# Designs tried in a protein design chat: VHH binders against q9xw16. Part 116

Target 1, 132 residues: q9xw16
Amino acid sequence: MSGWNAYIDTMTAAAPSIKRCAIVGAADGSVWARTEADNVFKASEEELKTFVALFNDVTQVPAKGADIEGVHYVVPRTEESLIFGKKENTGFFAVKTKSAVLIAVYEGPNEVAAQVRKAVESMQTYLNNAGY

## First folded at step 9 (VHH)

Design w58 (framework vhh_gocatamig_d2)
Fold by ESMFold2-Fast, scan of step 9:
Structure w58 (fold): chain B 132 residues (1-132), chain A 120 residues (1-120)
Amino acid sequence: as target 1 above (132 residues)
Amino acid sequence: EVQLVESGGGLVQPGGSLTLSCAASGFTFDDYALAWYRQAPGKKRELVAGISSGGDTVYMDSVKGRFTISRDNAKNSVYLQMNSLRAEDTAVYYCAAYKPPPEGYGFDYWGQGTLVTVSS
């Protein structure tokens, strides 16, 4: 788990509009690393376990939405390894790798969302190539 | 400036039918996907039906075969035909418009909502 904080730092540097983010285990939602202090990622272990299970069948997610940090997000659609949601000016991107799920919460318009997605997908590619 | 204006909600008995309409203005309608969401008191907002700019549709499992979404680009409108209504369909129904990725990552516009009550 030590060292995973460097990946959090890399993502937030690539997309400063990320307010909070985390890297969690795909199998159980266990937190490997997350933003802390004033921008702490607050999701409970139970919420994260429920969230990562959404990747077992992403086609059902748009009908139900997704909950992160006690906030219910509308999910317009999903892609194979990508769930994203929106609530007012706040949104998230979550991508699944072989062993992990990366979650980034951001604030801003569609242009900001595109930059956040790029940062999260770049990290997804990196971790998959590293065997995670 | 941009508006989605909903109509057609009301009180109906179980087994009845309603047609919801959503009239759009202030954006390039043809480029947008449209969706109907609903929210019952104390429950999460959920997708009922969606239609892409190309006319492809998606439906929530519990409404398949009962509800039909359609669009009329000439009238900048989207419709939800609801048949065989059940008490569980009681909710505020919202019209929403969004651009699909990579141009959009959420709903750009929402209507005010229209109440549908299914009661005997």
Scores: ipSAE 0.011, ipTM 0.327, lowest interface PAE 9.6, mean pLDDT 85

Design w59 (framework vhh_gocatamig_d2)
Fold by ESMFold2-Fast, scan of step 9:
Structure w59 (fold): chain B 132 residues (1-132), chain A 120 residues (1-120)
Amino acid sequence: as target 1 above (132 residues)
Amino acid sequence: EVQLVESGGGLVQPGGSLTLSCAASGFTFDDYALAWYRQAPGKKRELVAGISSGGDTVYMDSVKGRFTISRDNAKNSVYLQMNSLRAEDTAVYYCAAVKPPPEGYGFDYWGQGTLVTVSS
């Protein structure tokens, strides 16, 4: 049971260029909420477990990239509590909170990416303040 | 117009060395991070080495201690010195440039690639 879908809806309303997104547990990659129907976020539990473990040492990620929904993304660099990736006209932002990781997949140019990052970071701040 | 032009690829024997160069034009080079990627036939493109605008570097585990990335802002160029080459290093090598956020959320510019073949 997930009241967390309201936060997914808030992020996608703030940045309509988000194609798919999810909120997952930072410790295990368990899905708390994700986009559904025509824009369902399709990462497996095993893939998400591997992905959230990347936050244990983000400095190593640019050397290997990251896989989300079976798609390999180039990670040009990382920041503290932030991993972002790019593949052609698609990309993702992932941010870590105290107990969660937020992942948003988007399509569009760098200006669109900036708006998506802003939406994801705003939600990160909100969840941290809420104790998550 | 923006251009990244790679050079220095070629055929070399195992244990040999090559220096790849990437000459950039049409953007504010000093503000950009630069990277070398490679892609072997039938495999994903992977990050080999990167260098930030401030000079911080990152390397793929299998090339640490063998490859060195450097930049020359006066010449708008980035270099990859490759030592102790192995057959597994055979790939097309690509130069890429990315601007820091909020503008640089991915690689803004890519070169055409240069082939490196390591064979006896």
Scores: ipSAE 0.000, ipTM 0.160, lowest interface PAE 14.6, mean pLDDT 82

Design w6 (framework vhh_gocatamig_d2)
Fold by ESMFold2-Fast, scan of step 9:
Structure w6 (fold): chain B 132 residues (1-132), chain A 120 residues (1-120)
Amino acid sequence: as target 1 above (132 residues)
Amino acid sequence: EVQLVESGGGLVQPGGSLTLSCAASGFTFDDYALAWYRQAPGKKRELVAGISSGGDTVYMDSVKGRFTISRDNAKNSVYLQMNSLRAEDTAVYYCAAPKPPPEGLGFDYWGQGTLVTVSS
């Protein structure tokens, strides 16, 4: 959605190290907004449906990892509303709000990961406070 | 305090094998994934292999089929079996573990490293 694209723009402006990101529905993984053009987020509808269902019980996720954009990530651990993963020099953070899941994919070391986590958690707080 | 102690590095000829070991303490080993990273001269540090709490594994593309990561929860240890070693595998290898909540970024705790040199 064009309205939701403003939130994508806000996150990528706050953390330029985000390679691709999306805001999807927590219930079904439907895409509300995503990065486009040179930074298009390429997860399939089926993959996103599977991914958002992981938030039903995050404690099971580290045992099996997670798939985003056809890439399998090791998940070091989870938090109540946070899943993060690593593979080679790439990673992701995904956070759940009341009705959405924010997913951000990045490339780089822990210094890059820190700015990306901060950006997604700031947006998570903002959307929760806005009732989303 | 999380501690990771690597061992098993050394000099080996191309085509040879080495097994790296990491002894871990100070965290809930069984609940978390663990990883091996490496840093070659002039290169960025990169994740070589990771193993989940349930035994699921990931590998960087260039080592897949040659390296095997494993864990022994009773010994709080993680291992990297390296076969068919190449000159490009020369690096310092680090064992890594995640930071407990709330501030984890991936693999946040690192050992001192063990040097692997592959040359004639």
Scores: ipSAE 0.629, ipTM 0.836, lowest interface PAE 1.5, mean pLDDT 89

Design w60 (framework vhh_gocatamig_d2)
Fold by ESMFold2-Fast, scan of step 9:
Structure w60 (fold): chain B 132 residues (1-132), chain A 120 residues (1-120)
Amino acid sequence: as target 1 above (132 residues)
Amino acid sequence: EVQLVESGGGLVQPGGSLTLSCAASGFTFDDYALAWYRQAPGKKRELVAGISSGGDTVYMDSVKGRFTISRDNAKNSVYLQMNSLRAEDTAVYYCAATKPPPEGYGFDYWGQGTLVTVSS
C-alpha cells in the first residue's frame, strides 16, 4: 500500500497539471493508492466500483458520460483501455491495465490535457510491463 | 549509450512462427520491465506483451496462447516467440524498457523496430 503511494507521488510530480489521482483495482474499484491531504481524491467506493465497470464496454460511455468525485463528465469518445472526459474547467483521464485503473483529475484548458494523458499512459505502460 | 536492438523480423506465411529478440545495453537490465509493442500502418501503437523485472508476464487478448515473452538477464535480452501468425499481426515490432518508479517514470527506452509481415 505504502509502495503504491510512491507511484501516486511520481505521477503528480511528473505532471503538475494533475490535481488529484488514484490507482484502483480493475475488478472492484478498491483503492490501492490516492492523493491525500489538500489534494485528496474523494471518490466513494460505490462510485469507483461503478466507474471501473465502464471498462467492460467502453463504447457505451460516450452516450451517458461518467461520474468521478460526484462530478458528471461528458465523455466525447473512448479508446479500448482509455476513458476521458471534460466538464467546464475540469477534466480526467482514466486508463485500464491488466489489474488496475489509473484515474487522474486535472484543472485547466484543453492544452494541458495532452500532458496529463501522456503521464497517465506512461504509468499504464509501466504497470502493464510490471504485470499489473 | 543506452541501446535496444531488435532482430528476427521478416516475411512469414499465415500459420507460421517467428522469434523476435531484443538486445539491451547501457543500463542495469535486471531492474527494468521490458515490453514488445507493435504498430501497423494507419493504426495506433499497442502493447503486445510485457515482462516485469521479476518475470511476471502480461499479454494483449488477441495474442494470448499464441505469443510468449521471456527474458534472459545474463544476456541482457528479451524475446517474443510468435506462433500461429495471422495477417493482422503484420506490424513494426518495438522493444521498450521501463524502470520502476519513482526514478523510472518517463524513462522509456525504445528500439528502432523490426518489421514482421504475415502474407502468402
Scores: ipSAE 0.000, ipTM 0.147, lowest interface PAE 13.9, mean pLDDT 81

Design w61 (framework vhh_gocatamig_d2)
Fold by ESMFold2-Fast, scan of step 9:
Structure w61 (fold): chain B 132 residues (1-132), chain A 120 residues (1-120)
Amino acid sequence: as target 1 above (132 residues)
Amino acid sequence: EVQLVESGGGLVQPGGSLTLSCAASGFTFDDYALAWYRQAPGKKRELVAGISSGGDTVYMDSVKGRFTISRDNAKNSVYLQMNSLRAEDTAVYYCAAHKPPPEGYGFDYWGQGTLVTVSS
């Protein structure tokens, strides 16, 4: 196993509550890597283009929420390079790097959200430091 | 003729240490980020540690404080110093080099791997 899929595997190993995740291009939402098979990340090309464009002005997102895999999430607040949302016992964290957006969808109580955020932010730091 | 050649793997007791080395040739080493990955039997390959062209480092959570990645651009080499080894560190360790998109998505180059076995 090689390529960007190794980053997916690293994130899911670091936070087992991650159910599905993807790494996509920040400019266009093109998929670089995603979870596959039983845990396939199911966002369409159109949805991903819309989603990555949210990072152009994250302050607008809490008023409208965000759609991932056809599911509408409530976004309580945003940070400059971070969008996160919740729907019942599911949620997501999405972070932007220079060239990529990392999206991790998790399932579980609020206690696991911190672990998922840590895994995603650690990968964000790595990619930024690697020039991505 | 790109090559990444790992060395330093072997059998070690829990609590012991090993230093892995990766010698690179055939590409402009200084421009690449380098990383150590590992894969245990029946598990997916995971990123253990990475180092950017500028020397910034990242580590997976379970190895922080125990492992140290470093690079020597004059020798075209990257190293992984592994201390306080645990049974769960048993895996084949791979050296990898990658360049930012659009030039080659993901890792352009992989080594053959070196086996690390931690057992008493």
Scores: ipSAE 0.005, ipTM 0.186, lowest interface PAE 10.1, mean pLDDT 82

Design w62 (framework vhh_gocatamig_d2)
Fold by ESMFold2-Fast, scan of step 9:
Structure w62 (fold): chain B 132 residues (1-132), chain A 120 residues (1-120)
Amino acid sequence: as target 1 above (132 residues)
Amino acid sequence: EVQLVESGGGLVQPGGSLTLSCAASGFTFDDYALAWYRQAPGKKRELVAGISSGGDTVYMDSVKGRFTISRDNAKNSVYLQMNSLRAEDTAVYYCAAPRPPPEGYGFDYWGQGTLVTVSS
């Protein structure tokens, strides 16, 4: 996709501990851009459709957790436009903008998670301000 | 203010069992997922097991089928039943809970930990 991969590159440069990430449509989970090759983000279309629908009521998510790339994560809690999960030494942050959902999968402890959340929320703010 | 107090650690032989308990206070226990982490000497802390507010669970691959996480909302407690213990399970075990919004990155409140030693 034209231009959207630049945002993937910006997020991964800001938080090198991001292992895989994607920008997907908020309405349907369609992939706009994702990491490729050795870091390819591998969620199916059906999984992404299910995942973005979680933002319709984030308060229900901690009861069941969330699935990304066939991996089931426990979701400690949510915020209105933020879902995050944990499994072993991995985790994810997902944020919703007007038109998109940004998903970043990372490895590492809480210090790493803080960098990843900052990178994802900075991009969320940027895209919202750009009308996306 | 979240407080977590672990108990139940000790010395056990390979193949043995232990039950860890965590008493939680200072938050709406029923609304949060909770977790058990462990840290072995020379290794990073890792999530061993997590339990959602609805009772759904996640486990580290090496403990699946051997460990069971459970919760008792009436007692504000989380448990880790550990069966078929191995030397590699030797670690300090921590109970963990999320920080309330708007801060947090996962399970951010930790107990003091309880030592589990698996040795003959």
Scores: ipSAE 0.588, ipTM 0.815, lowest interface PAE 1.5, mean pLDDT 88

Design w63 (framework vhh_gocatamig_d2)
Fold by ESMFold2-Fast, scan of step 9:
Structure w63 (fold): chain B 132 residues (1-132), chain A 120 residues (1-120)
Amino acid sequence: as target 1 above (132 residues)
Amino acid sequence: EVQLVESGGGLVQPGGSLTLSCAASGFTFDDYALAWYRQAPGKKRELVAGISSGGDTVYMDSVKGRFTISRDNAKNSVYLQMNSLRAEDTAVYYCAAPDSPPEGYGFDYWGQGTLVTVSS
């Protein structure tokens, strides 16, 4: 079991409304850890490679949206290291660190989204400070 | 100040059509995605349709093929054309825009809402 699975557990404990999440390499989208079993994060290798490349220029993302797990999301706006999307009652937050991208898919209203964003950004800060 | 003003709601019979309009001001309209949400009695608020700054669209599954979201950047307006309306479409419809940093969770600026009632 990789040590990276502990960070998945930390995020899901902090925000139980996270349905699925993953930590992937920022350069290539390689999976370092993901939720498993009933909560398996289902993105393909090709999709993740395409997704992490969006962080090369986040300003282009709101024009086209983003795909995660074969689902197309509208992207309302981006921040330098943050992409978030919405579809129906679902959404995602993705944040880039020095060497990783954290992706969390959730279901629920804005109150739920706020908790998920906080959990993902807390982990982003931790990993950046740890040199990742 | 960000302002979103909806109009076009009303009472319509099943199978009818309505066009909702949203006039937006106070932000750089062309750069942002925009959305229509709805909330029916006893249900949670849900994203009905979204449109990107480039015109790409997203729809909830139950309205695909019946509803069309569009935008007019020259008029700073977003529209929701609703065809083949069903009783299940009865809800308050909200126009929504992204808020500015540092916090935001999606579309977190809301209009006042406009009521759509589909009833015989």
Scores: ipSAE 0.423, ipTM 0.736, lowest interface PAE 2.3, mean pLDDT 86

Design w64 (framework vhh_gocatamig_d2)
Fold by ESMFold2-Fast, scan of step 9:
Structure w64 (fold): chain B 132 residues (1-132), chain A 120 residues (1-120)
Amino acid sequence: as target 1 above (132 residues)
Amino acid sequence: EVQLVESGGGLVQPGGSLTLSCAASGFTFDDYALAWYRQAPGKKRELVAGISSGGDTVYMDSVKGRFTISRDNAKNSVYLQMNSLRAEDTAVYYCAAPKPRPEGYGFDYWGQGTLVTVSS
């Protein structure tokens, strides 16, 4: 069976504008897989633990924003299992499944963001259906 | 229907100041984040400053310390105070708001824009 890195490859193939992404444990933010080498996802264990805890009450997130890879993003709004943020020409989408949080950082305008959101939500659906 | 109406753009000398205003309607203003984007000739639109419903802010690195975003919920308005203006700040400035759930990818509703020219 393919390791978790295969899911990273699937998301980046579906949305080439994803610059860095990761799949982390929903309970603790432990990294299951992430982009590597020149596209390495650089969030610390402490930052990821803080980030996944945001899903415990997404309604509070827009008031505080979110930090990923040491970068602060404004969060325009949230949905029950979706947090997204913006900073300059960059943004992220993060979605929660039963056991995981998927985080994708991208660069580009809103039309690019649409493709990234679709890729992340497709993977969210796939993992939920697979019991993750 | 969401409407965003910008004002306050104009011609200003380097080192000068301008205040941009955006009047918003068609949504529950207090529940929404608002942002200012800009687009310079030949460049893509970029987020200059954003403010959440709870007052959290974000700024483009090149404007941090010079620009201040603020909101007035009683007036359904968001403002961008621009100080120490530079020639590279010349752009059309857009007020922006997110689309309602479940649609949207960030700040998806735009105003018509207001031109800021920094020139001697």
Scores: ipSAE 0.564, ipTM 0.814, lowest interface PAE 1.6, mean pLDDT 87

Design w65 (framework vhh_gocatamig_d2)
Fold by ESMFold2-Fast, scan of step 9:
Formats: sequence, structure tokens, C-alpha cells
Structure w65 (fold): chain B 132 residues (1-132), chain A 120 residues (1-120)
Amino acid sequence: as target 1 above (132 residues)
Amino acid sequence: EVQLVESGGGLVQPGGSLTLSCAASGFTFDDYALAWYRQAPGKKRELVAGISSGGDTVYMDSVKGRFTISRDNAKNSVYLQMNSLRAEDTAVYYCAAPKPKPEGYGFDYWGQGTLVTVSS
């Protein structure tokens, strides 16, 4: 996995409440790394291609919501290079870097979500500074 | 200051109906998604229904087809119409809104809640 799995491991260590996550190409949604086995990130290539295209205009996302792993999420609002969603007791944070999109799915209340957002944004900053 | 004021809770028989209302102030209502959460005694708070700024909706599986979330942007209000109520729907229901940029993790502002009791 050319070392990209080390970034998955770093994020999940920083926020143990992350259930599944992936690092995908920003242009095409191609999977660079993802959680596997019992924690496999189940999004299809077609779904990921659609999802990363949302970053072309994040202002449209709250009106329509977002789909990840076959689950439709309400998107409360977006920020520059950040989309987050909620559904029942689950949620996700997705951030775009220069070349990648980081997606983390978690389960739990807003206190859990805060830890996940921090972990994802820390990795976003790191990768942007590394030229990705 | 963001304020959310719920109303419409009460005691109802199984199979009955209630409409909950939430009056919102202190933010640009039209730009935000709004949600209804509920919390039963001894349970965690859970998202029952959400409505996007464009009217797209999300429902908890156990209420889909029975509950309908709607919004009225002219009145800065969001509603939850609850039909075919069951004993397991008994909970305090909360209206919720996101924090404005750059903070927040979901629906971060909550109202005081309104009690719904479904009992014979």
C-alpha cells in the first residue's frame, strides 16, 4: 500500500472512535488506503467518484446531503474543503487536500465527533504541508 | 444568540398522532439543515429526522413512513408530524441546529425539549 496505510493507522490511533476510514484520490475517488477486515470501508468506486466530485462545489452539498457506504447522510452545513454528515448515531467527516480526500466514519455523540474532526483536520494539514 | 423553542408534546394513545413545532432565531435559518433528536430514559440521544436547507430529508429507520419532518422558512420553523405512535416513541424530543462556521461537529445547538408520552 506504499505507506498510505500508515496514515490510516495514525488517524485511528488519534481517534479510536473512527469505525472506518479511507484516503482516496481527489480527482477520481481511487482508493489509496482504507480500513480492512471487520472494519472494511465499503464504499464502491462509483460512489467514491460521486463523493469526491462534491468538493467541486461544497455550497451545494447541504441542500442534497451525501452518500457514503450506501448510507444517505444529512449535511448540516459545509466549510472550505470540509463536508460532514449525520444519520442516526453515525456520522462522517471528509476533508480535501491538494491531491486526496480523507473520509472517516464514526459512531457516537458530538463529543466523539469532535475527536474525529480534530484527527481528520490534523492529517489534512500534515498532508497539505507534505505537498499532497 | 441561537434559540430553539419546541412545543406540541403531550400524552397520546398508541396509534395516535402529534405535531411538534420548533421556532428558531439568531441565525440565517434558510441556509442551515435542522433536526429532531429524541432521548428516552436510560438511552442515548438519537437523530430521529433531519431536513436539509433544500428540503432533502433523513429518517431513523424505525420512524420512516410514520414521521414527516418539514420546514417553513418564512416562519423560521421546523415541524415533526408523528403518526401511528408506538410506546417506544416515548421520549423527550429536541430541536437541533448546527453551529455557524468554523466550529461544530453536527447539530450542536439544542432546544429545551418537549416530552412525548405514548401510553394507554
Scores: ipSAE 0.558, ipTM 0.803, lowest interface PAE 1.7, mean pLDDT 88

Design w66 (framework vhh_gocatamig_d2)
Fold by ESMFold2-Fast, scan of step 9:
Structure w66 (fold): chain B 132 residues (1-132), chain A 120 residues (1-120)
Amino acid sequence: as target 1 above (132 residues)
Amino acid sequence: EVQLVESGGGLVQPGGSLTLSCAASGFTFDDYALAWYRQAPGKKRELVAGISSGGDTVYMDSVKGRFTISRDNAKNSVYLQMNSLRAEDTAVYYCAAPKPYPEGYGFDYWGQGTLVTVSS
């Protein structure tokens, strides 16, 4: 168990269809933890800084979509603390807490997406309750 | 209550073209992205093309340059122009829209689908 990496492990265990994920700082997109090795989350620091800034006004996001790991996703709609996107058979969920943004990239149909959203939102609730 | 009505499918020879249309109702059309999915026999349903509320587009790699998604907000319609059709494009094509807040995890409302067959 290593700091924030334990939360990455918890999310991927809860939703095995998560291909890659990360926990990043909400203010700057700095990586706190991410999947590594064969499942390394490849987003650059510049891309993550741009991505977390989308949470400053989520209502603008569906107009342009979002980029994660150099992949452009269509964003069907947003919620106050949730951005999700789709491309081919791939998708992502990103949720904002008080001080973090959780990003999970997955592969699969809507039934898989439901499991991933549940895992990410469960972690969001946990971190908010812990003061993060 | 979201309603999606597709039209434009049919039989076409390889290299031909078709235009699919989808008329949408029951939601604030201008505020949401819309998509076309397809499902070929024995395969998973996959996103072919998506269009943002602002007109920005996403395409499946195998159709990029051949297919064009567009929208007409005045008509609450989304279109898929398919050019240079290949046998591998044979599938049922679905128009899709997201569920309204707070539910959903992608494009959760689907039309009935329209069959596209590409053969000699």
Scores: ipSAE 0.481, ipTM 0.768, lowest interface PAE 2.2, mean pLDDT 87

Design w67 (framework vhh_gocatamig_d2)
Fold by ESMFold2-Fast, scan of step 9:
Order: C-alpha cells, then structure tokens, then sequence
Structure w67 (fold): chain B 132 residues (1-132), chain A 120 residues (1-120)
C-alpha cells in the first residue's frame, strides 16, 4: 500500500487508545492503509465510499449520525474538515486532507479522546503539508 | 454561558418509570446532537442515549428498548423516558452537549446532574 502503513503505526503509537484506524482516499473511500491483525479495521468499501462522501457537506452529518464498521454513531457536531462520533464508551475522529480521510476508532473517556484527536490532527497537518 | 439544567430524578421502585428533562440555553440548540450520560456509584460515566439534530437516536445496549430519548426544539429541551427501571440504573444522570465552537472531543458540556435511585 505504497508505505502508508508507517503513518498508521505513527498514529497508534501517539495515541495507544486508538483501537482501529485507516487512511482512505477522499474521493472514493479506497483503503490506502489500515490497522491489521487483532486491530483490523473492518469497514467495507461501500461503507467507506458513503462515509467519505459526508465530507462533501459536513453540516448535514449531525442530523443523521454516521456509520463505521457497521456501528452507528451519534455525531454531536462537525468542523470544517472533522467529523467525530460517540457510542457508549467508544468514539471516532475522522479528518479530511486534500486527498485522504483519516479515521481513528478509540475507546475511553474525553481525556483519551483528546489524545486521539491530537494524533489525528497532527497527521492531518503533516499530510496536507506533504501535498496529500 | 452554555447551561444544561436537568430535572425529573427521584426514588422509584424496580419496574417503575421516570421521565428526565433537560433545559438547554446559551447555544443554537437545533444544530447540535444532545445526550444523556449516567454515573453509577463507583463506576465511570457512560453514554446512555444520544439524539441527533434530525432526531436519529443511539442507545447503550443495556437500555435499548427500555429508555427513549427525545427532543423538543421549540422548548430547547431533551428528554429521557425510562421504563422498566432496574437497581443497576441507579445513577446520577447528566444532560450533555458538544462545545458550540471549533474544539472538543464529543459531549464536552455537562449539566449538574439529577439523581435516580431505584430501590424498594
């Protein structure tokens, strides 16, 4: 997957509470890299295509929520290039770059969520600066 | 400046029902999802139910079918109808909202809570 797995490893090392994550194409949801083995990110290609299309108008997302790995999340609000969701003790952060969408699913309270958001946004900044 | 005020808690017998209410102010209520969390004695806070700006709902597995979250945008209010209450539902219940500015990690704004005690 053209070495994209190294960025997955960087994010999961930065925030160990990330349970699963992926880097997917912003245009089509194609998987560039994802967590593997016991932490395999299980979203289907069709689900990811639907998910990345949410970034075409993030303001509509809080009305319906979002689905990742067959799990429905409530989306409290969105930001210009960020969608986050919650269900029970789990959540996700998804951010869009020029060419990619980064998705991180985590487990834990808001203190954990803060670490995950920081890791995902740091990678978003890096990839945007690299032209992705 | 954002305020969430819960009411409706109390003492009920097992199998009983309660309706919790949350009055929200200080933000554009209609644009945001809202949630109910609870914290049982000796336990961590957990998301019980969430409701999207469009009325779509999410529930904790152990309350699905027993609890119903709803909202009334004209009154800036969120409700939690709790049926078939069990001893394990005993907790302080919190209404929660996201921060209405570009930061936050989920439902970051909490009310002061309302106590629900289920006992005979």
Amino acid sequence: as target 1 above (132 residues)
Amino acid sequence: EVQLVESGGGLVQPGGSLTLSCAASGFTFDDYALAWYRQAPGKKRELVAGISSGGDTVYMDSVKGRFTISRDNAKNSVYLQMNSLRAEDTAVYYCAAPKPWPEGYGFDYWGQGTLVTVSS
Scores: ipSAE 0.494, ipTM 0.773, lowest interface PAE 2.0, mean pLDDT 87

Design w68 (framework vhh_gocatamig_d2)
Fold by ESMFold2-Fast, scan of step 9:
Structure w68 (fold): chain B 132 residues (1-132), chain A 120 residues (1-120)
Amino acid sequence: as target 1 above (132 residues)
Amino acid sequence: EVQLVESGGGLVQPGGSLTLSCAASGFTFDDYALAWYRQAPGKKRELVAGISSGGDTVYMDSVKGRFTISRDNAKNSVYLQMNSLRAEDTAVYYCAAPKPTPEGYGFDYWGQGTLVTVSS
């Protein structure tokens, strides 16, 4: 694909515990790129539209949690441009840039979560600096 | 300082019940989600149940219908009612709360744990 798939590859190389991830449009949740084949990111377009709208007021999210790939996650807390959730040994980090939302689903304990957050935030910084 | 103090663990027979309690202090309890994790011998810690500030709950699939998480904001306490216990539920159970940003990665404050043993 043109360029967006390379960013998926960069994130998964930086944090191998990422099982699935995607880059979606911040306005509508449209998929720009996602992991494929055995690691295909499976969220529906309706779910993603609902999910990206959470960034309009992240303070409401911990009261209700969030849904990714048909899985409901508890959201311990949020930051202005970051939503993260937990369920069992699985979690996600989602960060908003100017034009995109990056979503990474991972498996593992808090040490793994730290690595995944770092990878996603590094990409967030890169994309913001690139004007996205 | 965040403090989480668990109680209620013990030895029970298969099919039995236990209620775990967690008393929390050192943060604005009502504003935060809380969770119960467990760690079985030879396994990594996993989230058993979580409860949001608004009362929304999540459960691991193997405990749905058997375990119930609840909270009492007036007592700064979270509870895990465990019914129909199985040998596979044997683990140390931990109460957990989130850390403030930027160091937070999920539920990062843990209590001391309480041992649940399910055996004949």
Scores: ipSAE 0.397, ipTM 0.720, lowest interface PAE 2.5, mean pLDDT 86

Design w69 (framework vhh_gocatamig_d2)
Fold by ESMFold2-Fast, scan of step 9:
Structure w69 (fold): chain B 132 residues (1-132), chain A 120 residues (1-120)
Amino acid sequence: as target 1 above (132 residues)
Amino acid sequence: EVQLVESGGGLVQPGGSLTLSCAASGFTFDDYALAWYRQAPGKKRELVAGISSGGDTVYMDSVKGRFTISRDNAKNSVYLQMNSLRAEDTAVYYCAAPKPPWEGYGFDYWGQGTLVTVSS
């Protein structure tokens, strides 16, 4: 709600292929900001708490996949502080900062996925530099 | 270099079955998820089925219950058993593997593809 909605707007402007996104607390998955209206990000508090806990050991995630908005995604590989998943023509990128996790759900082929990843990683860098 | 070689495509009648095979080399097969994608004419390439290193699977909604993905780590192979084939399943099918995580966007290594045509 507060000032965090500006960061959602920045990411979606940078990568229009983002369908839904959110910024949540890294410790508990509490929502700081998310897309609203026709593109509302629909993950429950319980699901988000489970999701952010995946960053405690990202190396385990490819073996089991990840769930976002009730949808199960296969996770091909992970990086330190990055989880990404695929299902059909849909995917997500999630990155961890010092205090937050950014989640972006997109639709499209690898060409649009590249733009989404760049937008999410740019925001990750910005927030880390801002102390978040 | 990562190599993915598909086989098993062909022409089949509606309601028929085919098994696609993919032989993989050039990476640590046991550690990575693998996938089957397809691309129909005029459509985007889309994930049909994926299988994790631990054996967990995901499927496109329209193929659930009809297609089964499996892997054989001893043979460095992944398979797609396709049953109850429909005209809408007509596409080039690609085996896919992930690029290194620092440059990947999902499954980014593709084989050459194998054509599946479902027609009466």
Scores: ipSAE 0.276, ipTM 0.655, lowest interface PAE 3.3, mean pLDDT 85

